# Ledger of designs, part 22: VH-VL binders against Glutathione S-transferase TCHQD (TCHQD)

Target 1, 266 residues: Glutathione S-transferase TCHQD (TCHQD), of Arabidopsis thaliana (Mouse-ear cress) (o80662)
Amino acid sequence: MQLYHHPYSIDSQRVRLALEEKGIDYTSYHVNPITGKHMDPSFFRMNPNAKLPVFRNGSHIILDTIEIIEYLERIAEVSSGIEDATFNREVVEWMRKIREWESKLFTLAHIPDNRRLYVSKFLRMVVIARMAESPDLASAYHRKLREAYDTEDKLKDPGALRRSKDHLLRLLDEVETKLEGTTYLAGNEFSMADVMLIPVLARLSLLDLEEEYISSRKNLAEYWALVRRRPSYKKVIGRYFNGWRKYATLVKTWMFVRVRSLLRKY
Short names: E, the ipSAE of ESMFold2; O, the ipSAE of OpenDDE; V2, 0.75 times the mean of E and O plus 0.25 times the DockQ between their complexes.

## First folded at step 8 (VH-VL; framework fv_lutikizumab)

Design s1 (from r6 with light chain S30D; at its last look DockQ between E and O 0.79; V2 from the best seeds 0.00; counts 0 for: pae E 3.0 > 2)
Fold by ESMFold2, look of step 8:
Structure s1 (fold): chain C 266 residues (1-266), chain A 121 residues (1-121), chain B 107 residues (1-107)
Amino acid sequence: as target 1 above (266 residues)
Amino acid sequence: EVQLVESGGGVVQPGRSLRLSCSASGFTFSSYWMSWVRQAPGKGLEWVAYISSSGSYIYYPDSVKGRFTISRDNSKNTLFLQMDSLRPEDTGVYFCARDTWGSYYDWFDPWGQGTPVTVSS
Amino acid sequence: DIQMTQSPSSLSASVGDRVTITCRASQDIDNYLTWYQQTPGKAPKLLIYDASSLQSGVPSRFSGSGSGTDYTFTISSLQPEDIATYYCQQYYDYPLTFGQGTKLQIT
């Protein structure tokens, strides 16, 4: 089993947490979206949306995060000798509710415009080069360019950003209330609902927003401390959020982007 | 100065109970997770239990699960360990330990001086 | 349970010597490792966290390194006050476990 992902992608973290919690071996392939590696023709042929993660088991490719997790549940249940895996209804309802929050728009609103625009220009040049190199994929690359412009339009809409923030606040308030009565989000055992939530909290931590969104909520704050003690968290997220690994990733990414831009070798 | 002071240790017959206390001072006790760690005579260290800052999350290793109960009273800055059905293998010095601020760590700073517990027939 | 194995179990060295203690985990613990010093009759004292980060107030002659399953604790120039037993501890997974200790003596 193969996973194409990036350590800072929310959905990549969700799938990796699921894999680690279930003890499923997998081969990790890093695909950095800021360097444009998700636009390479081989990756793009597997996933024309160029979104992470991509799960592969032989010729079987699964692109949707929840569908990947459902597949992993079925594999775990087959190993236990029980019929095909299925979700508890409450777990599934939490997973879909958490997924609906606009994490991309929220994240981009916290990146300085000059850095975002530099990377955006680099990525557009990468896409144009790939269209020239692989004309059979040109329509899919063109859709990717259009998505980039649509995202920039949303960033100009203050109502869209406010709605994303308000949505997050309502979600976290609901989680706060639920955690009053249970150890984990969907009960007293760790579940795939927690797997979906933890990367949201990690994103808030990465953006230096813990105080505003997490620490202000007593139950959520203690839950956040609890889940970070899990080996799955430490391996999937904690490993990459400690200072040296975080800064090494930033330096490598910027060096790649600057060198490739200067050499015009997109 | 951050200080942890254990009390309640003693000599007890197998099958009996002891209740250990740990009095905390010099820091906001209710903000920290707390642990008990023990050390058998002339031997290494063994983690015994943790309790979250509110008391909502508690965990024990199999060696003491079902026999020991960790608790806390945040209004009195006190951590407790109720030890039931004591066995000779529970003999040792019991340390109260604070988890570090920063939530990335399950390690201990500071430790109390420890209170000795002897379980012998 | 993650087993932590320290080497050596005991060690004698002279003042000024470089001392090295190793700690091996039964699985990859991704630098979730601490080193403690326990002087006779005292509580353990934290020296190093995150495998290599020195705790505040700890002399710079103490250091830690390593990754994966293999970790090393070093005293660059042994001092008389360094007589103690040294323990590694993993905090990757529960139960939290310690090495068996390394007793350090001055010759």
Scores: ipSAE 0.501, ipTM 0.797, lowest interface PAE 3.0, mean pLDDT 86
Fold by OpenDDE, look of step 8:
Structure s1 (fold): chain C 266 residues (1-266), chain A 121 residues (1-121), chain B 107 residues (1-107)
Amino acid sequence: as target 1 above (266 residues)
Amino acid sequence: EVQLVESGGGVVQPGRSLRLSCSASGFTFSSYWMSWVRQAPGKGLEWVAYISSSGSYIYYPDSVKGRFTISRDNSKNTLFLQMDSLRPEDTGVYFCARDTWGSYYDWFDPWGQGTPVTVSS
Amino acid sequence: DIQMTQSPSSLSASVGDRVTITCRASQDIDNYLTWYQQTPGKAPKLLIYDASSLQSGVPSRFSGSGSGTDYTFTISSLQPEDIATYYCQQYYDYPLTFGQGTKLQIT
């Protein structure tokens, strides 16, 4: 089993958390979307949407995060001798609910404009370069380019930004309410619903929004403290986000982008 | 100054119960996870329990699960350990300890001075 | 459970000596390791966290290193006040577990 992912990708974190919680071994491949590696022709041919993560088991490739998690659940059940590979209804509902919030716009809106625009421009140039190198993929690359411009337009739309924020607020309020009655989202046991939520909270922390969005909610704050104590979290997210480590990766990535931009090597 | 002061220790017979208390001062008690750690005579340290800030999350090792109950009263800045069905192997000094805030991990600072518990026939 | 094994169990050294204590975990604990000092009749005191981070106020002669399963605690120059039992503790997984301790004496 192979996983193409990046430590900062929310959906990648979800899948990796699932893998760790289930004790499933896999080969890890880092694909940095900020540096444009997800636009490489070899990867892009496998995944024209250029979204992480990509899960591969032999000839079977899964691109959807929830589908990957469901697949992993089935693998775990088979290995344990359990034939019933169905998620609890409540777990599935939470997984879907949490997925409805798109983190990209929200994240980008909280990145300084100078850095955001710089990376955006860089990535557009990467796409253009790849398009020239692989004419057979030109149509798909054009689609990605259009998406990039659409994203920029949304970032200029206060209404869109507000809607994203409000959606997050509603989600967190629902979570807060739920956690009043249960230890975890879908009950008193850790589930894949939690796997979906944890990366959202981690993102908020990464953006220095923990005080505003997490600490302000009593149940969520304790929940956040609880889940961060899990080995899966420590391995998947903590090693990259804790302390000074988060800066190291960001600085390295930033420098890479700047150097390539200066050299016009896309 | 951050201080933790344990009390309630004593000598009891096997099967009996004992309630320990830890009085906290010098910090916002309600913001911290708290733990109990014990030390048998001449032996090492053994983690006994933790409790989250509000008490919503509690965890025990198998050695004390079902017999010990950790709780807290944030209004009184007090941590408790109810010990039931005590055994000779429960003999030792019991420390209350504050879990670290900043990293959300379970290392302890500071520790109380401990209260001795002796379980003997 | 993660077992923590310290070595040696006891150690005697002279003032000014370099002292080294090791702690081995039964599995990779990814630097989620703490070192404590406990003087006789006192509560444990935090010295090192995250395997190598020195706690504020702790003398610089104390240090920690290691990775994976193997960790080392070092006193660069032993002082008389360092007579104590030292413990490692992992906080990678529950239950939290300690090493058996290393009793340090001065000759």
Scores: ipSAE 0.861, ipTM 0.925, lowest interface PAE 0.6, mean pLDDT 93
ESMFold2 (binder alone), look of step 8: mean pLDDT 91; pTM 0.926

Design s2 (from r6 with light chain S53N Q55E S56T; at its last look DockQ between E and O 0.72; V2 from the best seeds 0.00; counts 0 for: pae E 3.0 > 2)
Fold by OpenDDE, look of step 8:
Structure s2 (fold): chain C 266 residues (1-266), chain A 121 residues (1-121), chain B 107 residues (1-107)
Amino acid sequence: as target 1 above (266 residues)
Amino acid sequence: EVQLVESGGGVVQPGRSLRLSCSASGFTFSSYWMSWVRQAPGKGLEWVAYISSSGSYIYYPDSVKGRFTISRDNSKNTLFLQMDSLRPEDTGVYFCARDTWGSYYDWFDPWGQGTPVTVSS
Amino acid sequence: DIQMTQSPSSLSASVGDRVTITCRASQDISNYLTWYQQTPGKAPKLLIYDASNLETGVPSRFSGSGSGTDYTFTISSLQPEDIATYYCQQYYDYPLTFGQGTKLQIT
């Protein structure tokens, strides 16, 4: 089993958390979307949407995060000999609900404009370069370019930004309410619903929004403290986000982008 | 100055109960997870329990699960450990400790001076 | 449970000596390791966290290193006030567990 992912990708974190919680071994491949690695023709042919993560088990490739998690559940079931280990309805509902919030726009809106625009331009240039190298994929690359421009337009739309924020607020309020009665989202046991939520909270922390969005909610704050104590979190997210390490990765990536841009090597 | 002061230790017979208290000062007690750690005479340290800020989340090792109860009163800045069905192996100094806030991990700083508990016939 | 094994259990050294204590975990704990100092009759004191980070106010002669399952605590130049028992503790998984301790004495 192979996982193409990036430590900063929310959906990648979700899948990796699931893998760790279930004790499933996999081969890890880092694909940095900021540096445009996900636009490489070999990867792009497998995943024309250029979204992380990509899960591969032999000839079977799964691109959807929830589908990957469901697949992993089945693997775990087979390995344990326990039949009918399906997600309960509540878990599935939470997984879907949490997925409805798109983190990309929100994240980008909290990145300084100068850096955001620089990376955006860089990535567009990468796509253009890839189009030239692989004409057979030109149509798919064009689609990615259009998406990039659409994203920029949304970032200029105060209404769109507000809607994203409001959606997050509603989600967190619902979570807060739920946590009044249960230890975890779907009950008193850790589930894949939590796997979906944890990376959202981690993102908020990464963006230095923990005080505003997490600490302001009593149950959520304790929940956040609880889940971060899990080995899966420590391995998947903590090692990258804790302390100065989060900056190291970002700086390295930034420098890489700048150097390539200066050299016009896309 | 951050301070933790344990009390309630003493000598008890096996099967009896004892309640320990830890008085906290010098920090926002209600914001921190707290733990109990014990040390048998001449032995190492053993983690006994933790409790979250509001008390919603509690965890025990198997060695004390079902017998010990950790609790807290944030209005009084006090941590408690109710010890029931005490055994000779429960003998030792009991420390209250503050869990580290910044990293949300369970290393301890500071520690109280400890209160001695002796379980003997 | 994760077992933490310290070595040696006891150590005697002279003032000015380099002292090394090791801690081995029964599994990879990914640097989620703390070192404590406990002087006789006192509570443990935090020295190092995350395997190698020196706590504020702790003398620079103390250091920690390691990765995976193997970790090392070092005193570069032993001082008389360093007479104590030292403990490692993992916080990778529950239950939290400590090493058995290393009693350090000065010859």
Scores: ipSAE 0.835, ipTM 0.911, lowest interface PAE 0.6, mean pLDDT 93
Fold by ESMFold2, look of step 8:
Structure s2 (fold): chain C 266 residues (1-266), chain A 121 residues (1-121), chain B 107 residues (1-107)
Amino acid sequence: as target 1 above (266 residues)
Amino acid sequence: EVQLVESGGGVVQPGRSLRLSCSASGFTFSSYWMSWVRQAPGKGLEWVAYISSSGSYIYYPDSVKGRFTISRDNSKNTLFLQMDSLRPEDTGVYFCARDTWGSYYDWFDPWGQGTPVTVSS
Amino acid sequence: DIQMTQSPSSLSASVGDRVTITCRASQDISNYLTWYQQTPGKAPKLLIYDASNLETGVPSRFSGSGSGTDYTFTISSLQPEDIATYYCQQYYDYPLTFGQGTKLQIT
């Protein structure tokens, strides 16, 4: 099994946490979306929305996070002989609720405009270059250009940003209340509901927003400390959020983008 | 100045009980997870238990599970370890330790001075 | 449980010597490893966290390295005050486990 992902992608983290918690071996391929590698024609043909992650098991290619997790449940059942083919209702309800929060707009709103716009220009130039290289995909690449401009328009809409923040606050308040009575989100056992939530909390940590959103909530703060003690978290997220490793990733990404921009080689 | 001071150690027969205390000062005790770590005579260190900042999350290794109970009183800045059904193998110096919060840093800083526990007939 | 095998169990060295202690984990611990120093009659003291990061106030003659299952602690030039027992600890998975310790003596 192969997973095309990036360590800082929320949905990539969700799928990797599921794989690790189920003990399923996989081959990891890093695809950095800031460098435009997810727009390469061969990858784009496999993944027409240019979204991460991409899960592959032989000829099976699955793109949707929840569908991937359902497939992994099947694999784990066959491998272990344990009947675990269906989610209970509470786990499924939490997974859907957590997925509904739009993390992209929230994340971009917390990045300095100068850096964001520089990368945005680079990525638009990458898409234009790929369109020229692969005329058979030109309509799909044009759609990606349109999506990039639509995202920039949403960032100028204070109502859209306010709704994203209000949605997150409502979600975290519900989580805070639930954790009063349970160890984990959907009960006293770790579940795929926790797998969906942990990357949201990690994103808040990455953006230096723990104090505002996590530490302000007593039960959530303790939950966040608890789940970070899990080997799955440490392997999937923790090792990539360490200051040195985060710095190394930033340096590599920035050098790539800057060099390619200077050379006009997208 | 951050301080952790253990007390309650002593000599006891197998099968008996002891209650250890750890008094904390110089930091916001209620914000930190706490652990007990022990050291047998002439041997290495063994982690014994942790407790979350509110006391809601507790974990023990199999060697002490069911016999030891960790607890805390945040109003008195005190950590406790109730040790029941003591065995000769439980002999050692018991340290309380401030548990560093987060997955990067499940280490112990600072440690108390330790309190000796001897279990012998 | 993750077993931490520390080697050697004891060693003697002269002032100024380079000292190396190894720690092997029974599985990949992804650099979730600390090194402690315990001087006689005292509590352990944190020296190195995350396999290679020196704690504040720790002399630069101490260093750590390694990855995966194999980790190394080095004192580049041994000093008389370094007489202690040294422990590695993994914090990848529970229960937290320590190496058996390395007792360092000055000849």
Scores: ipSAE 0.484, ipTM 0.789, lowest interface PAE 3.0, mean pLDDT 86
ESMFold2 (binder alone), look of step 8: mean pLDDT 91; pTM 0.921

Design s3 (from r6 with heavy chain Y104W, light chain S30D; at its last look DockQ between E and O 0.81; V2 from the best seeds 0.00; counts 0 for: pae E 3.0 > 2)
Fold by OpenDDE, look of step 8:
Structure s3 (fold): chain C 266 residues (1-266), chain A 121 residues (1-121), chain B 107 residues (1-107)
Amino acid sequence: as target 1 above (266 residues)
Amino acid sequence: EVQLVESGGGVVQPGRSLRLSCSASGFTFSSYWMSWVRQAPGKGLEWVAYISSSGSYIYYPDSVKGRFTISRDNSKNTLFLQMDSLRPEDTGVYFCARDTWGSWYDWFDPWGQGTPVTVSS
Amino acid sequence: DIQMTQSPSSLSASVGDRVTITCRASQDIDNYLTWYQQTPGKAPKLLIYDASSLQSGVPSRFSGSGSGTDYTFTISSLQPEDIATYYCQQYYDYPLTFGQGTKLQIT
């Protein structure tokens, strides 16, 4: 089993958390979307949507995060010999609900404009370069280019930004309410619903929004403290985002983008 | 100065109960997770329980699960450990300790001076 | 449970000596390790966290290193006040577990 992912990708974090919680071994491949690695022809042919993560088990490729998690659940079931290890209804509902919030726009809106625009331009240039190198994929690359411009337009739309924020607020309020009655999101046991939520909270922390969005909610704050103590969190997210480590990765990535831009090597 | 002061220790017979208290001062008690750690005579340290800031999350090792109950009163800056069905192997000094806030990890700073518990027939 | 094994169980050294204590975990704990000092009749005191980070106010002669399953605690120059029992503790997984301790004496 192979996983193409990046530590900063929310959906990648979700899948990796699931893998760790279930004790499933996999081969890890880092694909950095900021540096445009996900636009490489070899990867892009497998995943024209250019979204992370990509899960591969032999000839079977799964691109959807929830589908990957469901697949992993089935693997775990077979391995344990336990029949009917399916997600309960509540878990599935929470997984879906949490997925409805799109983190990309929100994240980008909290990145300084100068850096955001720089990376955006870089990625557009990468796509253009890839189009020239692989004409057979030109149509798909063009679609990605259009998406990039659409994203920029949305970032200029105060209404769109507000809607994203409001959606997050509603989600967190619902979570807060739920956690009043249960230890975890879908009950008193850790589930894949939590796997979906944890990366959202991690993103907020990464963006230095923990005080505003997490600490202000009593139950969520304790929940956040609880889940960060799990080995899965430590392996998947903590090693990259705790302390000074988050800066190291960001600086490295930034330098890479700047150097390549200066050299016009896309 | 951050201080933790344990009390309630004593000598009891097996099967009896004992309630320990830890009085906290010098910090915002309600913001910190708290733990109990014990030390048998001449032996090492054993983690006994933790409790989250509000008390919503509690965890015990198997050695004390079902017999010990950790709780807290944030209005009084006090941590408690109710010990039921005490056994000779529960004998030792019981420390209350503050979990570290900043890293959200379970290392302890500071520790109280401990209160002795002796379970003997 | 993660088992923590310290070595040696006891150690005697002279003032000024370099002292080394090791702690081995039964599994990879990814530097989620602390070192405590406990003087006789006193509560444990935090010295090192995250395997190598020195706690504020702790003398620089104390240090920690290691990775994976193997960790080392070092006193570069032993002082009389360093007579104590030292414990490692992992906080990678629950239950939290300690090493059995290393009793350090001065000859």
Scores: ipSAE 0.842, ipTM 0.915, lowest interface PAE 0.6, mean pLDDT 93
Fold by ESMFold2, look of step 8:
Structure s3 (fold): chain C 266 residues (1-266), chain A 121 residues (1-121), chain B 107 residues (1-107)
Amino acid sequence: as target 1 above (266 residues)
Amino acid sequence: EVQLVESGGGVVQPGRSLRLSCSASGFTFSSYWMSWVRQAPGKGLEWVAYISSSGSYIYYPDSVKGRFTISRDNSKNTLFLQMDSLRPEDTGVYFCARDTWGSWYDWFDPWGQGTPVTVSS
Amino acid sequence: DIQMTQSPSSLSASVGDRVTITCRASQDIDNYLTWYQQTPGKAPKLLIYDASSLQSGVPSRFSGSGSGTDYTFTISSLQPEDIATYYCQQYYDYPLTFGQGTKLQIT
């Protein structure tokens, strides 16, 4: 099994946490979307939406996070030899609630404009170069270019930004209330609901927003401390996010983009 | 000035019980996870239990699970360890220790001075 | 449970010597490792966390390195006040476990 991902991608973290918690061995391939590597024609042919993560098991290529997790559930069930006829409705309900929050808009709104616009320009130039290099993929690259402009338009809409923040606040308040009665989000056992939530909390940590969103909620703060003690968290997220580790990758990525822009190598 | 002071250690016969206390000062006790760690005479260190800041999350290794109970009273800045069904191998110095809050968990800074526990006939 | 094995169990060295202590984990612990110093009759003191990061107030002669299952603690120039037992501790998975200790003595 093969996973194409980036350690800072929320959905990549979700899939990796699921793999680690289930004890499923996999081969990890890092693809940094800020450097435009996910737009290289060879990767783009396999993944025309240029989304991460990409999960592959033999002939199965799966792009949707929840579909990947469902596939992993079936693999774990087959290897254990036990079929589960019980529907776990609460886990699925939480997974859908958490997926509904638009993390990309929230994240981009918290990045300094000069950094964001510089990277956005770099990526548009990469897309344009790839269109010229691979005319057979031009319509797909054009679609990615339109998506980039649409995202920039949403960032100019203060109503959209307010709604994203309000949605997150409501979600975290609901989580805070639930954790009064249970160890984990969907009960007293760790589940895929927690796998979906943990990267949201890690995103808030990456953006230096823990005090406003996590520490202000006593149950959530203690839950955040609890889940970070898990080996899955330490391997998937803690390796990249502890202390100044989170800034080292960002600095290297920024330097790469600056050098390639100055040299006009896209 | 962060301080942890253990008390309640002593000499007890096998099968009996003992209750340890740890008084905390110089920091916001209710914000920190706490642990007990023990050291047999002339031997190394063994982690014994942790308790979360609210008391909602507790963990014991197999060596003491079912015999020891960790608890806390945040209104009195006090951590407790109730030790039941004591065995000679439970003999040692018992330290309370503060977990590091924030980005760095699972190690201990500071430690208390320790309270000795002897289980012998 | 993750077993931590320290080497050597005891060691004698002269003031000014370079001292090296190793710690081996029974599985990969991804640099989730601390080093403690325990002077006789006292509580342990944190020296190094995250395998190589020096705690504030700890002299620069102390250092840590390693990865995977193999970790090393070094005192670059031994001082008389460094007489102690040194312990590694993994914090990758529960239960938290310590090495058996290395007793350091000065000739």
Scores: ipSAE 0.497, ipTM 0.797, lowest interface PAE 3.0, mean pLDDT 86
ESMFold2 (binder alone), look of step 8: mean pLDDT 91; pTM 0.920

